# Miniprotein binders against b1l550: the designs that were tried, part 203

Target 1, 279 residues: b1l550
Amino acid sequence: MRLPEELLERARDIHSEAPSHRIKLDRVGSFGLKVPVEFKGFLLLAEADVWVSLPEGRRGVDLSRQVEAIYELSNPPKDPFSLCREAAISLLEKLNYADSSGVSIRFDAPLQDGESLKYYGVEISSIASDEIINKIRVEILGMTACPCTAELIRAYKSSEIAATHTQRSLGILEVSTKAEHPDPDKLASIIERAMSSPLRTYTKRPDEGGLVIRSLSNARLAEDVVREMIHLFLEEFGHLPEDTHILAAVRSMESVHMHDIYAERSFSLDEIRKEISSH
Key: E = the ipSAE of ESMFold2; O = the ipSAE of OpenDDE; V2 = 0.75 times the mean of E and O plus 0.25 times the DockQ between their complexes.

## First folded at step 20 (miniprotein)

Design lh21 (at its last look DockQ between E and O 0.84; V2 from the best seeds 0.69)
Fold by OpenDDE base, look of step 20:
Parts: structure tokens; sequence; C-alpha cells
Structure lh21 (fold): chain B 279 residues (1-279), chain A 95 residues (1-95)
């Protein structure tokens, strides 16, 4: 039974009431929205989170206005970078009681792999307040080969290419900057280049053999991968503002253990430059 | 892939126009555009392989059914509006 529309005129605006406890909230919004985006010529369905801050004197957020804000900007579909920024700004304009807003968009990004497509995880975000902060998180799977086992086998059997165990590893780069969002394909490339080898969607046996040989020749610890990611990041993105914050991480799904190996470094560009210059 | 893109972009255009017409109080013309948009989205769905593009086409079909239900409700056809909402729900469950 739909309540009569006349009841809307008589109903108290619950959202505008004073709360029982006068406490500011940092984020109030709708999570898990589905929104269309255009990414590098691909029309995709993404998942989106939208939120604003809530002042201490207001009971609730107008959630319908938040949803409207992002959907108005989503047709026609646009690039997720612009959508995040524009929606974050629009949220502040539409919800004037908020001092901050944010939008996060998640999807699997297509990446060309020969004649096929592979995918990597992307989360693109923008947070608006007195300034706009753009954030991007990229996750891509690669392969690592263990140098420790390789060295043990080399010591036991004099071979040029020592056998070792290999595993899938998840590489993660998260960048927060006042500049424009870094190119996620470039970030994905950095992660893949930092690993022993990339993964392929489809390999013929000769190609598979070549991939394994490459991995064995580039045996790396999870720690090595993270350091290489940071090094490659500085080469490609060293032009970003010095207050740009980076998380570089690897989760290695170890093939010889039941647990994963994890390594990370969180840093600003200023911090890491000072660290490197001090050596 | 180019045909798929073309179909969906045209469907999105028709949806924008239909939404405008609904706001302007012209549900009949909105329904005509939404039917065309649905056909385009359905064709795009058929062209889509089992990849992320399929999900967008399905989502768009569901959105169109929801808008059609809204239009029929404005016309006083509550039964048809209910049917279309159920169809939209079924499509959303496939996402």
Amino acid sequence: as target 1 above (279 residues)
Amino acid sequence: SEEYRKLLLEAFKLIREAMKLLREGNPEEALRLLEKAFELAQRAFELAEDDPRTRLALWLMAQIRQLQARAYKKLGDKERAKELKEEARELEEEL
C-alpha cells in the first residue's frame, strides 16, 4: 500500500531535526550503487560509493539527493575520473550543510593481453572539501619466483637456471594526490614489471614455458617486488606533488605454505626522496 | 564491439530524452522512446559476450523497465507498472 503523497507534506523532515547526540559524522552515504562509466573506450558497469559529512546539528543526510547527483552525471557515461571529481563537487553544492564529500568508483579495468583482454582491479576516488584529493587504487595479479629456493638448488646442483617454486602475487598501488588521478594502466604496468613475470589469460605451451623461464630469471622476494614498485613509481610519477601519498604492497599467495606473505610501504614523495638521498 | 557501443550510447540518449519527457508530463512519448531504448539494450546484450559488457546491458535494460513502470504509473496503469517493476527486479537479479 503506497502511502498518500499528501502525507509527505504533513510529515516532519526527520533529516533536518536535531540529533539526540550532537556529533559530527565524517561519512554518510550510499554504498554499492551501480553506475555506468566509459573507460578507455569501454562502456562498463561500475560500483560506486557516494558520501558527505554530516554536521553535529543535523540528524540525517538527504540520501536521495546523493544518488541523484551521481546518476545525473552518469548519463551519458563518462570517464570515471571526471565522474568522481564532478560528483564530489556536485554533492557539496546540493548538500550545502556538508563540509566534505567523496565518491569512489570500482570496476575491473580491461587491459590488452595480446589478442585477448585481461582485467585488473581499479578504485578511483575523489574527496572534496576546501581542496580536492584524488585517489586511485590498482590491484593486479602477477607471478613471483622465490630466490631463496633457487639459491639452495643452485648450491646443490650447479645449474644456470635453478628451479624454484612460483606463486601468484597480488600487487597493489594506491596513490592519493592533489593532482589528477594517475593513469591506472601505467600503475598496472609498474606492478607487472616489478614482479617476476605477468600473468597471461591464455598461453600455448611454448609461451607458458617462456613465461616460467622469465620468472626463474627474475626471482624476487615479496620485499623485492615492493621496492621495485616504488623505484618504478618514482621514475614514472616523480613529477607529482611532494605531498602525494603512496601505498605500495604485495600479497604473495605462497605455494609451499598455507599462509600468504605480505609486504608494504606507505610514504609521501617527499619522505621517500629524503630517505633515498640519505644513503 | 563498435556496434555494441553504438547501440548502448543511443539507448542512453533515448533514456535521457525519455526522462526529460517524463519530467515535462509527457509519459506517452517517453514510453515510445523507452521501448526503442530497450530494444537497443537487448540487442547490445545479445552481442555482448560473457564479459563485463553484458552486465552493463542488463543493468540498462532493468533501468529502462523501471522508467517504463514510472511512466505507466503516471498514466494510471498500475497493473502494467507492477509487471514492469517485476521484470526490472528479475533483470537486476542476473547482475
Scores: ipSAE 0.571, ipTM 0.844, lowest interface PAE 0.8, mean pLDDT 90
Fold by ESMFold2, look of step 20:
Structure lh21 (fold): chain B 279 residues (1-279), chain A 95 residues (1-95)
Amino acid sequence: as target 1 above (279 residues)
Amino acid sequence: SEEYRKLLLEAFKLIREAMKLLREGNPEEALRLLEKAFELAQRAFELAEDDPRTRLALWLMAQIRQLQARAYKKLGDKERAKELKEEARELEEEL
């Protein structure tokens, strides 16, 4: 049942009142919204979070205006980076009591995999205030081959056997910058190139052999993969502002272990350059 | 896959036009557009070749049912509006 609209004139505007406790809130918003996007010619369903800051003197946020800010921009479907940035700016315009706003958009990005498609995870954010901070996180699966086991097998009775265990590993790159979001396909490529071999959706037996041989030729610890991701990132994106922050990580599902192995490093570009140049 | 994209883009366009008609107080014409949009989204759903494409088509079908419900409510057909809202919820649960 819908209540009569005439009651709106009689009811208090709860949201514009002062709260009982005057405490500023950093993020008040709507999370888990579904929005359509167009990424490189693909129409995809994304998940979005929207929020604003709430000053200590305001009891609540106008959630309907907040949600409208992103929905009004989402049809026709558009590039998710533009949607993210424009919605964050629109939130500050529509909710002028806020001193900051934020939008996150998550989607599975398609990547050509031989004759088929595979997908990798992308999450982007834009945080708007007196400046805009852009964040992107990319997650993609690859293959790793254990160098420790490979060396033990090689050393066994002075054998020339080229063998080790291989497993799926999840690579993660997260970038926070004042510049535009890095291209997620380039971040995904960095992660895959850092692995022993990429994973395929479908591989015929001769091609599977080639992937395994490639992985044996590029046997790497999770730690090695993280270091290689950082190296490749600096080659591709070293031009970004010096205060750009990066997280590089790998979670490896080791085939001979019951538990995952995890390695991670976070840094700013300024920090990592000083570290490398000191060696 | 080009047909899938064309069907959905046309459905999105019809939805934009229907939403404008609803704001202008023309729910009957909005319903005509929304019925066509639903047919296009349903055909896109049938053509979807992977989970992400299936999810988008299903979601759009649910959105169209929600808009149809709003249109019927403006026409005073509360029973039809409730049926369409329930169908929209069922479509969203398939996601």
Scores: ipSAE 0.700, ipTM 0.904, lowest interface PAE 1.1, mean pLDDT 87
ESMFold2 (binder alone), look of step 20: mean pLDDT 90; pTM 0.904

Design lh22 (at its last look DockQ between E and O 0.84; V2 from the best seeds 0.67)
Fold by OpenDDE base, look of step 20:
Structure lh22 (fold): chain B 279 residues (1-279), chain A 95 residues (1-95)
Amino acid sequence: as target 1 above (279 residues)
Amino acid sequence: SEEYRKLLLEAFKLIREAMKLRREGNPEEALRLLEKAFELAQRAFELAEDDPQTRMALWLMAQIRELQAEAYKKLGDKERAKELKEEARELEEEL
């Protein structure tokens, strides 16, 4: 039953009313929207969150306008970086009572793996206020080999290639910057290079053997991986603004334990440069 | 495939045009474009080579059916609108 339009005209605008408690809210929006994006020539269905701030004097946000804002910008599909930035700006324009807005877009990014594609997780965000802050989070699986077990086995049995346990490890790089979003493929590459070896979608037996040998020859603690990620990040992205914030993390799904090993470092570029210079 | 991409992009174009026509008060022509868009999206679905391609095509098909349902509802055809909305739901459940 469509309510008569006349009833809609008589209905009070609940969202514009004064709230019972005059409290500002930081984020009010729609989460888990599906939006099409174009990423490196691939048309991908992404998940999106959109939000704005709500002033203390307004009861609610016009959520329909938020959804319209992102969908208007998503057809035709465009790159998720531009979509995030443009949508964040558009939200502030359309919802003039908001002093801040944000958009987050999540998808699995295709990465060429020989003749096949593998995927890594990407979350691209932009937050607009007096300035625009761009955020990107990349998650990719790799393989780590434990150097501790390798050393124990080497001490017990002299072997050129020390046997050790291997596990899948999730590497994470999160970057928040006033500059443009860093290239997610470069971030993924940093993570893979920081691990003992990458994972492959399909390997022939000789290739698999080679992959394992590489991993064993490059045994790394989760701590080593995080430090290596930071090192490689500084080499590739050291040109970003000094106030750029980075989270580097690894979660190793341990094969010998029922629990995971986790290591992280959060830092700004200014902070980490000072730290390195102090040694 | 290049054909898959072409089909989807054309479907997106038709949807934009249909939405414009709807705003201009021409729902009949909008529906005609949406039907063409659905056919293109369906063909893209048939050409999908991987899960991401399949999901995008299915989603687009569902979105088109919803838009068609809304248009028919505005035209007073409640029965057809209900059918199309159910089809949209079924497509979304496959996502």
Scores: ipSAE 0.550, ipTM 0.841, lowest interface PAE 0.8, mean pLDDT 90
Fold by ESMFold2, look of step 20:
Structure lh22 (fold): chain B 279 residues (1-279), chain A 95 residues (1-95)
Amino acid sequence: as target 1 above (279 residues)
Amino acid sequence: SEEYRKLLLEAFKLIREAMKLRREGNPEEALRLLEKAFELAQRAFELAEDDPQTRMALWLMAQIRELQAEAYKKLGDKERAKELKEEARELEEEL
């Protein structure tokens, strides 16, 4: 049963009242919205969250205005970074009682993989207040080869045998900065280059052999994958503001074990530079 | 493919035009554009090469059905609006 629209005009505006308990809320919004984006020429269906802060003196948020703010900006589809930033700014302006707003957008980004595509995970955010803070998280699978097993096999049968176990490993880079979002393809490239070998969508057996051989020549501990990710990140993005925060991590899905290996490091740019310079 | 992308972009353009017409009080012309947009999205769905492309096309088909339902409601055809809203829900369940 749909109620007559005229009743809405007679009813109290519950959202604009003062609440019984005057407590500020940090994030009030709509989560899990589907929005179209265009990323590097690809039309993708993304998932978005939108929110604003709610001051102690306001009972509720105008949820319809929040949803409309991002939907108005999503057709024609545009790059997700512009959509994210523009929607966050629009929310703060449209809902003038808020002192901050935020938008998150999640999508699977395509990468060319020979004649086919593979995908990696991207989540971006823009938080607007007196300033804008941008966050990006990239997750991509690669292949790692265990150096410990490789050394045991070498020692057992001399240098004529090169073998070890290989497995899929998930690499993660998160960046939080006042600068523009880093290019997710560059972050994905850093992660893949830190691994023993990239993963391919489909390979024939001779090509699979080449991937395995490459991974054997580049065997790495999960800890060293994280260290290499940090090294490569600093080369590419060391110019970002000094208070930029990074998390680098690897989860390895060990082929010969029933459990995963995990390694991570978080840091700000000024912290890591001091650490490196101390040696 | 390039054809997939072109079909979807044209469907998005027709949706923008239909939304303007509906706001201007012309829901019958808006429905005509939305029917054309739906056909383009269906063709894009048939051309989809992977799961992300399939999901995008299905989502757009569902959105067009919701917009058609809203237009029929403005015309007073509540039964047709209900049918189209049900079709939109069915398409979203396939996602």
Scores: ipSAE 0.668, ipTM 0.894, lowest interface PAE 1.4, mean pLDDT 87
ESMFold2 (binder alone), look of step 20: mean pLDDT 89; pTM 0.888

Design lh23 (at its last look DockQ between E and O 0.85; V2 from the best seeds 0.70)
Fold by ESMFold2, look of step 20:
Structure lh23 (fold): chain B 279 residues (1-279), chain A 95 residues (1-95)
Amino acid sequence: as target 1 above (279 residues)
Amino acid sequence: SPEYRKLLLEAFKLIREAMKLRREGNPEEALRLLEKAFELAQRAFELAEDDPQTRLALWLMAYIRELQARAYKKLGDKERAKELKEEARELEEEL
């Protein structure tokens, strides 16, 4: 049924009214939008969330303008970091009642893995207000080897045989900063270098042996993987603003247990420097 | 592959041109460009080499069908709009 146009002129603009309860909202938006991006020469399908703040005196948000803002910027496909920042700025411009906006973009980033590609998880966001806060989270799988079992086997009858259990481990780096987003490939590299060995998409039997030997040579506790991630992060990104916040974490999918092991450290750059300099 | 990328970029370009034509009051040419864009996305889907490439091409096919459905609905062709909207949903379910 098509409603008469005269009725539309008489209808209340519900969104611009004051609400019955004057309470501001921090995030009102559209989540799970699919958008195209171009990352380092690859066209990818990403998932985006867009939102704005809603002041206590405004009843609702014009959601169609939010969706339009990001889709208009997404064709031609562009770099996801530019899309994220530009969309956040555009939201504030288009929805002038808001004092902040945010955009999150999630995609699987390709990495060359020999003759094939592997993918790792990236989520970026930009929160715009008086300033812009950029956040990036990288998740990548690697391999870890238990050093405790390795030492026990080595000590058995003074054996020179190196053996231990290995497992898949998910490494996580999350960075929140006023600077530009760190390069996700560099974050992924830090995570993989902190682990016992990278995980490959395809291996032949001789290559599998080499991967296991590398893992045994770099056996590490989950706690020490996190410590190494922090060390490597500081070497690469110690130049970021002092109030930059980082989370470093590992979730190990232990092959000999029914449950996962988890280690995590959150810190700001100024905090961790003081901690390290006190030793 | 390089051909996959080329097909998708051309499809995106045709979509931009179609949206401009619709704003300029030429919806018939806009719909023609959208159908051409769909054909390019379909060819890219056939060339996709991994799951991420397949998902992007499939999403673009669905997106184009949704744009066409909106255009036909505004032109008053509700039957064609319904067919295209259903096709878009079927493509999204494969996604």
Scores: ipSAE 0.705, ipTM 0.908, lowest interface PAE 1.0, mean pLDDT 86
Fold by OpenDDE base, look of step 20:
Structure lh23 (fold): chain B 279 residues (1-279), chain A 95 residues (1-95)
Amino acid sequence: as target 1 above (279 residues)
Amino acid sequence: SPEYRKLLLEAFKLIREAMKLRREGNPEEALRLLEKAFELAQRAFELAEDDPQTRLALWLMAYIRELQARAYKKLGDKERAKELKEEARELEEEL
């Protein structure tokens, strides 16, 4: 039963009413939207979250306008960086009662792995207010080999190639900056280079053996991986604003334990530069 | 495939045109364009080579069916709108 349009004219606008409690909300929006994007020539389906702030004097947000804003900008599909920024700005324009907005877009980014594709996780975000803050989170799996076990085995058996346990490890780089979003492929590359070896989608046995040997020869603690990620990040992205915030983390899915090993460092570029200069 | 991409982009174009026509008060022509867009998306689905391509094509098919359902509902054809909405739901469940 379609309610008569006349009822819409008689119905109070619930969203524009004063709330029972005059409290500002930081984020009100729609989460888990599916939106098409174009990433490096690939058309992909992404998940999106869109939100705005809600002033203390307004009961609710016009959620339909938020959804319309992102879908209008997503056809034709465009790069997720521009989509995030443009949508965040558009939300503030369309919802003039909001003093801040945000968009987050999540997808698996294709990465060339020989003749095949592998994927890594990407979350691209933009938050608009008096300024625009761009955020990117990259997650990619690699392999780590334990140096401690390798040293123990070396000491015990005097083997040239020290056997050690290996595990899959998830590397994470999250960057928040007033500059443009850092290139996610570069971030993924930093993570892979910081680990003992990358993972491969398809390997022939000789290639697999080589991959394992490389890992054993480049044994790293989770702590080593995080430090290496930071080092490589500074080399590649040290030109970003000093107030740029970074999270570097690794979660190692340990093969000898039922639990994972986790290591992280959160820092600003200014902070880490001061730390390095103090040593 | 290059053909997959071409089909999807053309479908997106038709959707934009359909939405314009709907705003201009031509819902019948908008529906025709949406059906054509659906056919293109379906063909893209058939040509999908991997899971990401399949998922995007399926989503687009579902999205078009939802747009069609809304248009028919506006035209007063509730039965057709219901059918299309159910079809959209079925397609979304495959995602």
Scores: ipSAE 0.601, ipTM 0.859, lowest interface PAE 0.7, mean pLDDT 90
ESMFold2 (binder alone), look of step 20: mean pLDDT 89; pTM 0.902

Design lh24 (at its last look DockQ between E and O 0.75; V2 from the best seeds 0.66)
Fold by OpenDDE base, look of step 20:
Structure lh24 (fold): chain B 279 residues (1-279), chain A 95 residues (1-95)
Amino acid sequence: as target 1 above (279 residues)
Amino acid sequence: SPEYRKLLLEAFKLIREAMKLLREGNPEEALRLLEKAFELAQRAFELAEDDPQTRLALWLMAHIRYLQAEAYKKLGDKERAKELKEEARELEEEL
């Protein structure tokens, strides 16, 4: 039985040989790794993707080294921002044939909701090459109330508080920047503030009623939510580099239809400032 | 809980030390540390108050079992290494 070491040596030879087709690959790596992180004092299990570029003259990537690189940095658990950046850099150092690397870390971020915790989705990424690009994606559920139905009912019954359908809506902010990762809690707050109301994990009936009333008083289209997200983002993060790229989106899980409503805008800070100034 | 966090951090410390010992060719001492780390992780699992805490503790237990399996493999005990890998897999299935 050949020793595992001999197999590893042979595997290295296979990876280092010339490929049948000399084509560079942008990303080769391990996806769906589980890694511990520390986020705002919470120890969490995250999912991680790690990758590097592969030059045209190399058949394969040493995947074991990629896994080792992130696990070495993951004990003790550290903040996912530093982990992403440090791991991306480490990958380039360990895999010297690569001209680019990347790390993505996904987890549910705890957010205080009264006496309980709610969670929102976070994906933190760093891509290293001649520069480092930091990316963060935040997804959080809120509630939206439809202004169109409210207007129809108001027109029909002359009610002060117009009844309307409400639904859960997923708000998304994705930021790519050469600066440090934006604070995900701030991004989550922007999304929640852009919606008709936040969701709560636990509500007493009076609190639930209040939440619904707030939602009805802040009836917003999916389009309104996205525009509000952009507005609030510019107020909070307008200091980021002009080449910072943002995706603002909402997916409304509509309660009166079997399909979802989706709205998005992708933009750079420079682009959106020019657009706003032109009006 | 503060106790949960303390247990996990201590387990992580022991794991780092054990991994160093494994690299240095001292699997016997590594196993002693890993056993202690497993006990700590198990206690943390028992103290887990929510799903995230449970999942992290389970993952850590599985991770330790894999490291133990590696250590036993270095010691030539293939049977025990296989058992530990199976235990690790079972723990991961609960994630």
Scores: ipSAE 0.576, ipTM 0.852, lowest interface PAE 0.7, mean pLDDT 90
Fold by ESMFold2, look of step 20:
Structure lh24 (fold): chain B 279 residues (1-279), chain A 95 residues (1-95)
Amino acid sequence: as target 1 above (279 residues)
Amino acid sequence: SPEYRKLLLEAFKLIREAMKLLREGNPEEALRLLEKAFELAQRAFELAEDDPQTRLALWLMAHIRYLQAEAYKKLGDKERAKELKEEARELEEEL
């Protein structure tokens, strides 16, 4: 259907008008853009969100300029951290009415797993204004073994061999900092080391047995996985600025239950150090 | 897969040049580059070893088809542009 020609002739530039309700908006943008990136030698398809703030006196955002800001920088494919920062800066330059901008980029990062690759989730962002705030979220699956069931079976089992249920667990680390984004591989490593054992893409019977034996030797509740993630994070990244904010979480997909178990702790480096030193 | 990476990087290079030609009003030269870029992306798709590699190659093939459609629209061939846009959508549905 074509609109009547009279309507086209009466159209005005809506974006530059003042709105009926003069209210500032924090995030106005284009979400779900597909962009290519290069991460540690791998070419990957990522998803990006771009946005700017909108002052109370401006009705709309020039969305085509937002999309241009990131697409112009995405070929040749480049490091997603550089793309994220550069696009956020470019948005402020191109949309001079905004006092802040943001870019987020989501991709599945490859990790060598024997002869094959496995992938873990990464989402990064850069928020630009007077300063730049960098955020990274890493999600990776591992295996957990229940210590409560292991103790019950030990009490009633006729064998010395420990047994318990094992399940997939999703570990999450999220970091917000004024420093550069932490290396996602190191965050993924922290999560995997906190769990009972890593989860493999492919296992043969001997390899599968080894994973189960390792998990039984390192049985942990979801709560203890989160505590261990925090401990390991502080060992590796305790040098970050004191106002760095972290979220550590585990979602356990319990093999014997219809529902998931979830544990979470958020903190700044300043507050967790005070908490630990008080003991 | 080093050949997969090599094919994609060359395709990205051809796409950059084609987009410049489109902005400069030279859609015929852009189409020649885009046809080569599509062949490279299709070859990379055949070499893809996992789902993420397959998804990137398919996305790039669709992206090239959208650019080809833009070029044909600038040449006044609306029917060919429509066909290419439809092919691009079909490729995106496989993602």
Scores: ipSAE 0.683, ipTM 0.901, lowest interface PAE 1.2, mean pLDDT 86
ESMFold2 (binder alone), look of step 20: mean pLDDT 91; pTM 0.923

Design lh25 (at its last look DockQ between E and O 0.77; V2 from the best seeds 0.64)
Fold by OpenDDE base, look of step 20:
Structure lh25 (fold): chain B 279 residues (1-279), chain A 95 residues (1-95)
Amino acid sequence: as target 1 above (279 residues)
Amino acid sequence: SPEYRKLLLEAFKLIREAMKLLREGNPEEALRLLEKAFELAQRAFELAEDDPQTRLALWLMAMIRQLQAEAYKKLGDKERAKELKEEARELEEEL
């Protein structure tokens, strides 16, 4: 039932009314939108969150305008980095009462693994205000081998490669910067290189054996993985602004315990450089 | 596949043009383009080799049905608009 256009003219604009409580809101928007993106030649369906700030004097946000803003920019499909930045800017232009906006885009990123594809999780975000802050979160699974158990077994039986338990571990890198979004494939590579070994989508028994041997030869605690991630990140991305903020984390899905092991470090590039230089 | 990509990009182009026509008050011509776009998206769906390709094609088909429903609503055909909205919902449930 289309309400007569005449009724629309008589209806008060609820969104523009003064709220009962004059309180500013940081984020008001639509979450879980589906948007197409082009990522490294792949056309993908992503999830998107779009939001703006709401001033204390305005009751609500025009949510339809937010949705329109991102869909207008998503056809033709474009890279999610540009989409985030452009949409965040467009939101501020379309919703002039907002002093800040944000866009977050989530998808599984394809990564070539021999003749097959594996996937890692990506969340790309941009927050616009007086400046633009770009954020990227990468999550990828790898394998870790426990050095503690390996040492215990080595103490019991002399072996060049000590047996130990292995587990799947989730590596996480989150980067927030005023620069352009870091390359998610590079971030994924850092995580994989920081672990005992990568995971493979397809393995024959000989290949599986080789993967396990590599893992055993590179046994690492979750703490070791996080420190290695940070080290590798500094080597690859040390050129980013000093106020760039990083979260490096690992969740190890322990095979010998009912619980997971978690390790993290949050830091700015300036902070971590000072820490390393002080030792 | 290269063909899958080509089909989807052409469908996106037609959708963009159809949306413009809808804004300009030409729902009849928009419907012609959307019908063509749906055929392309459906063919892309049939050519999909993995879940990501399937999901994108399904989403595009659903989006086209929604736009068709809007066009028919502008033409005063409420019944057809309702049918197309239901088809769009069914496609979205497969995502």
Scores: ipSAE 0.549, ipTM 0.842, lowest interface PAE 0.8, mean pLDDT 90
Fold by ESMFold2, look of step 20:
Structure lh25 (fold): chain B 279 residues (1-279), chain A 95 residues (1-95)
Amino acid sequence: as target 1 above (279 residues)
Amino acid sequence: SPEYRKLLLEAFKLIREAMKLLREGNPEEALRLLEKAFELAQRAFELAEDDPQTRLALWLMAMIRQLQAEAYKKLGDKERAKELKEEARELEEEL
C-alpha cells in the first residue's frame, strides 16, 4: 500500500528525535543502490553502499539525503574512484551530525581477453572522517595445478608423464591506504601472474592445450600463490605509505577434493619488510 | 561497441534534462525527452555484447519508465503512471 504523499507534510520528523537508548552507531546507511559508472571508457552498472556514523543523541539518519548524495553525482556517469570519494565527502557535509561517512562501490571491471572481454570483481571504498582512508578489493579467477600430485606422477614414471589435477582458484588482493586507490588492473595482473595460468573466456583447442601445459609447468600450492602475490605486490606497490594494510588470499576449488583450500596473509608494508629483512 | 556507448551517453544526457524539467514543473517536455531516451536505451540494449552491457541498458530502460511514470503523475494521469511503474518493475526483475 502506498500512502498519500500529503501525509509527509503532517508527520513528525522521527529522525531528528533523541533515541530511547543513547548509543552511538558506527554505520547507518543505504546498501545495494544501483549506480552507473564509467571505468576506463566502459559504462558499467555498479552497486553502492553509503553510510554515516550516528551520534548517541540522534534517533535516525536522513536516508533520502544519503541516496541523494550519491545519485546527484552519478549522472553523467563518472569514474568510480571520483564518485566514491566525492560521495563520501558529500555525505559528511550533508549529514553534519555524523563524524564519519563511507561509500563502497562494487562493479565487474572489464579486461581485454583476445577478441572478448572478461570481467573481474572490484570493490572500492572511501571512508571520510578527519582523514580519508581508501580501500580496494580485487577478485579474479585463475588456474592452479597441484604440485603434490605432479610430483607423485613424475616419480611413478620417472618424469615420463607430465600430469596433475588443475582447478579454478580465486585470488584476492585487498589494500587499505591513505594514498589513492591502486589501479585495479595492476592488482588483477599481480593475482593472475601468481597463478599457474590465467583463465580465458574463449580458447581454441591448441590454445587450450597451451594453457594447461603452462599450468603444469608452473604448478603451485595455494600457499605459493599467496606468497607470490605478496612478492609481486611489493615490487609494484612498495612505495605506498608504510601503514598501508594488505590482505592477500587464495581460495582453490580443488577438482579432486570435496572441499576448498584457503590461504591468507594480512600485513602492513612496514611489518612485511621487517619480516623479509630478518631472513 | 562505440555505438552502444554513444547511445547510452546521449540517453543519460536526455535523462538529466528530463529530470530538470520535472523539477521545474514541465512534465510534457520531460516526457518528450524520456521517449527519445527510452528509444536510445532500447537500441543500446539490442547492441549489448555481454551480460554487464545488457544489465546497464536494462537498468536504464527501467529508470526511464520510472521517470515517465512520475511525469504522468504530475499530469494527473495516475492510471498511465501505474502502468509505467509496473513496466519498470518488470524490467528490473530481468536484471
Scores: ipSAE 0.655, ipTM 0.891, lowest interface PAE 1.3, mean pLDDT 87
ESMFold2 (binder alone), look of step 20: mean pLDDT 91; pTM 0.919

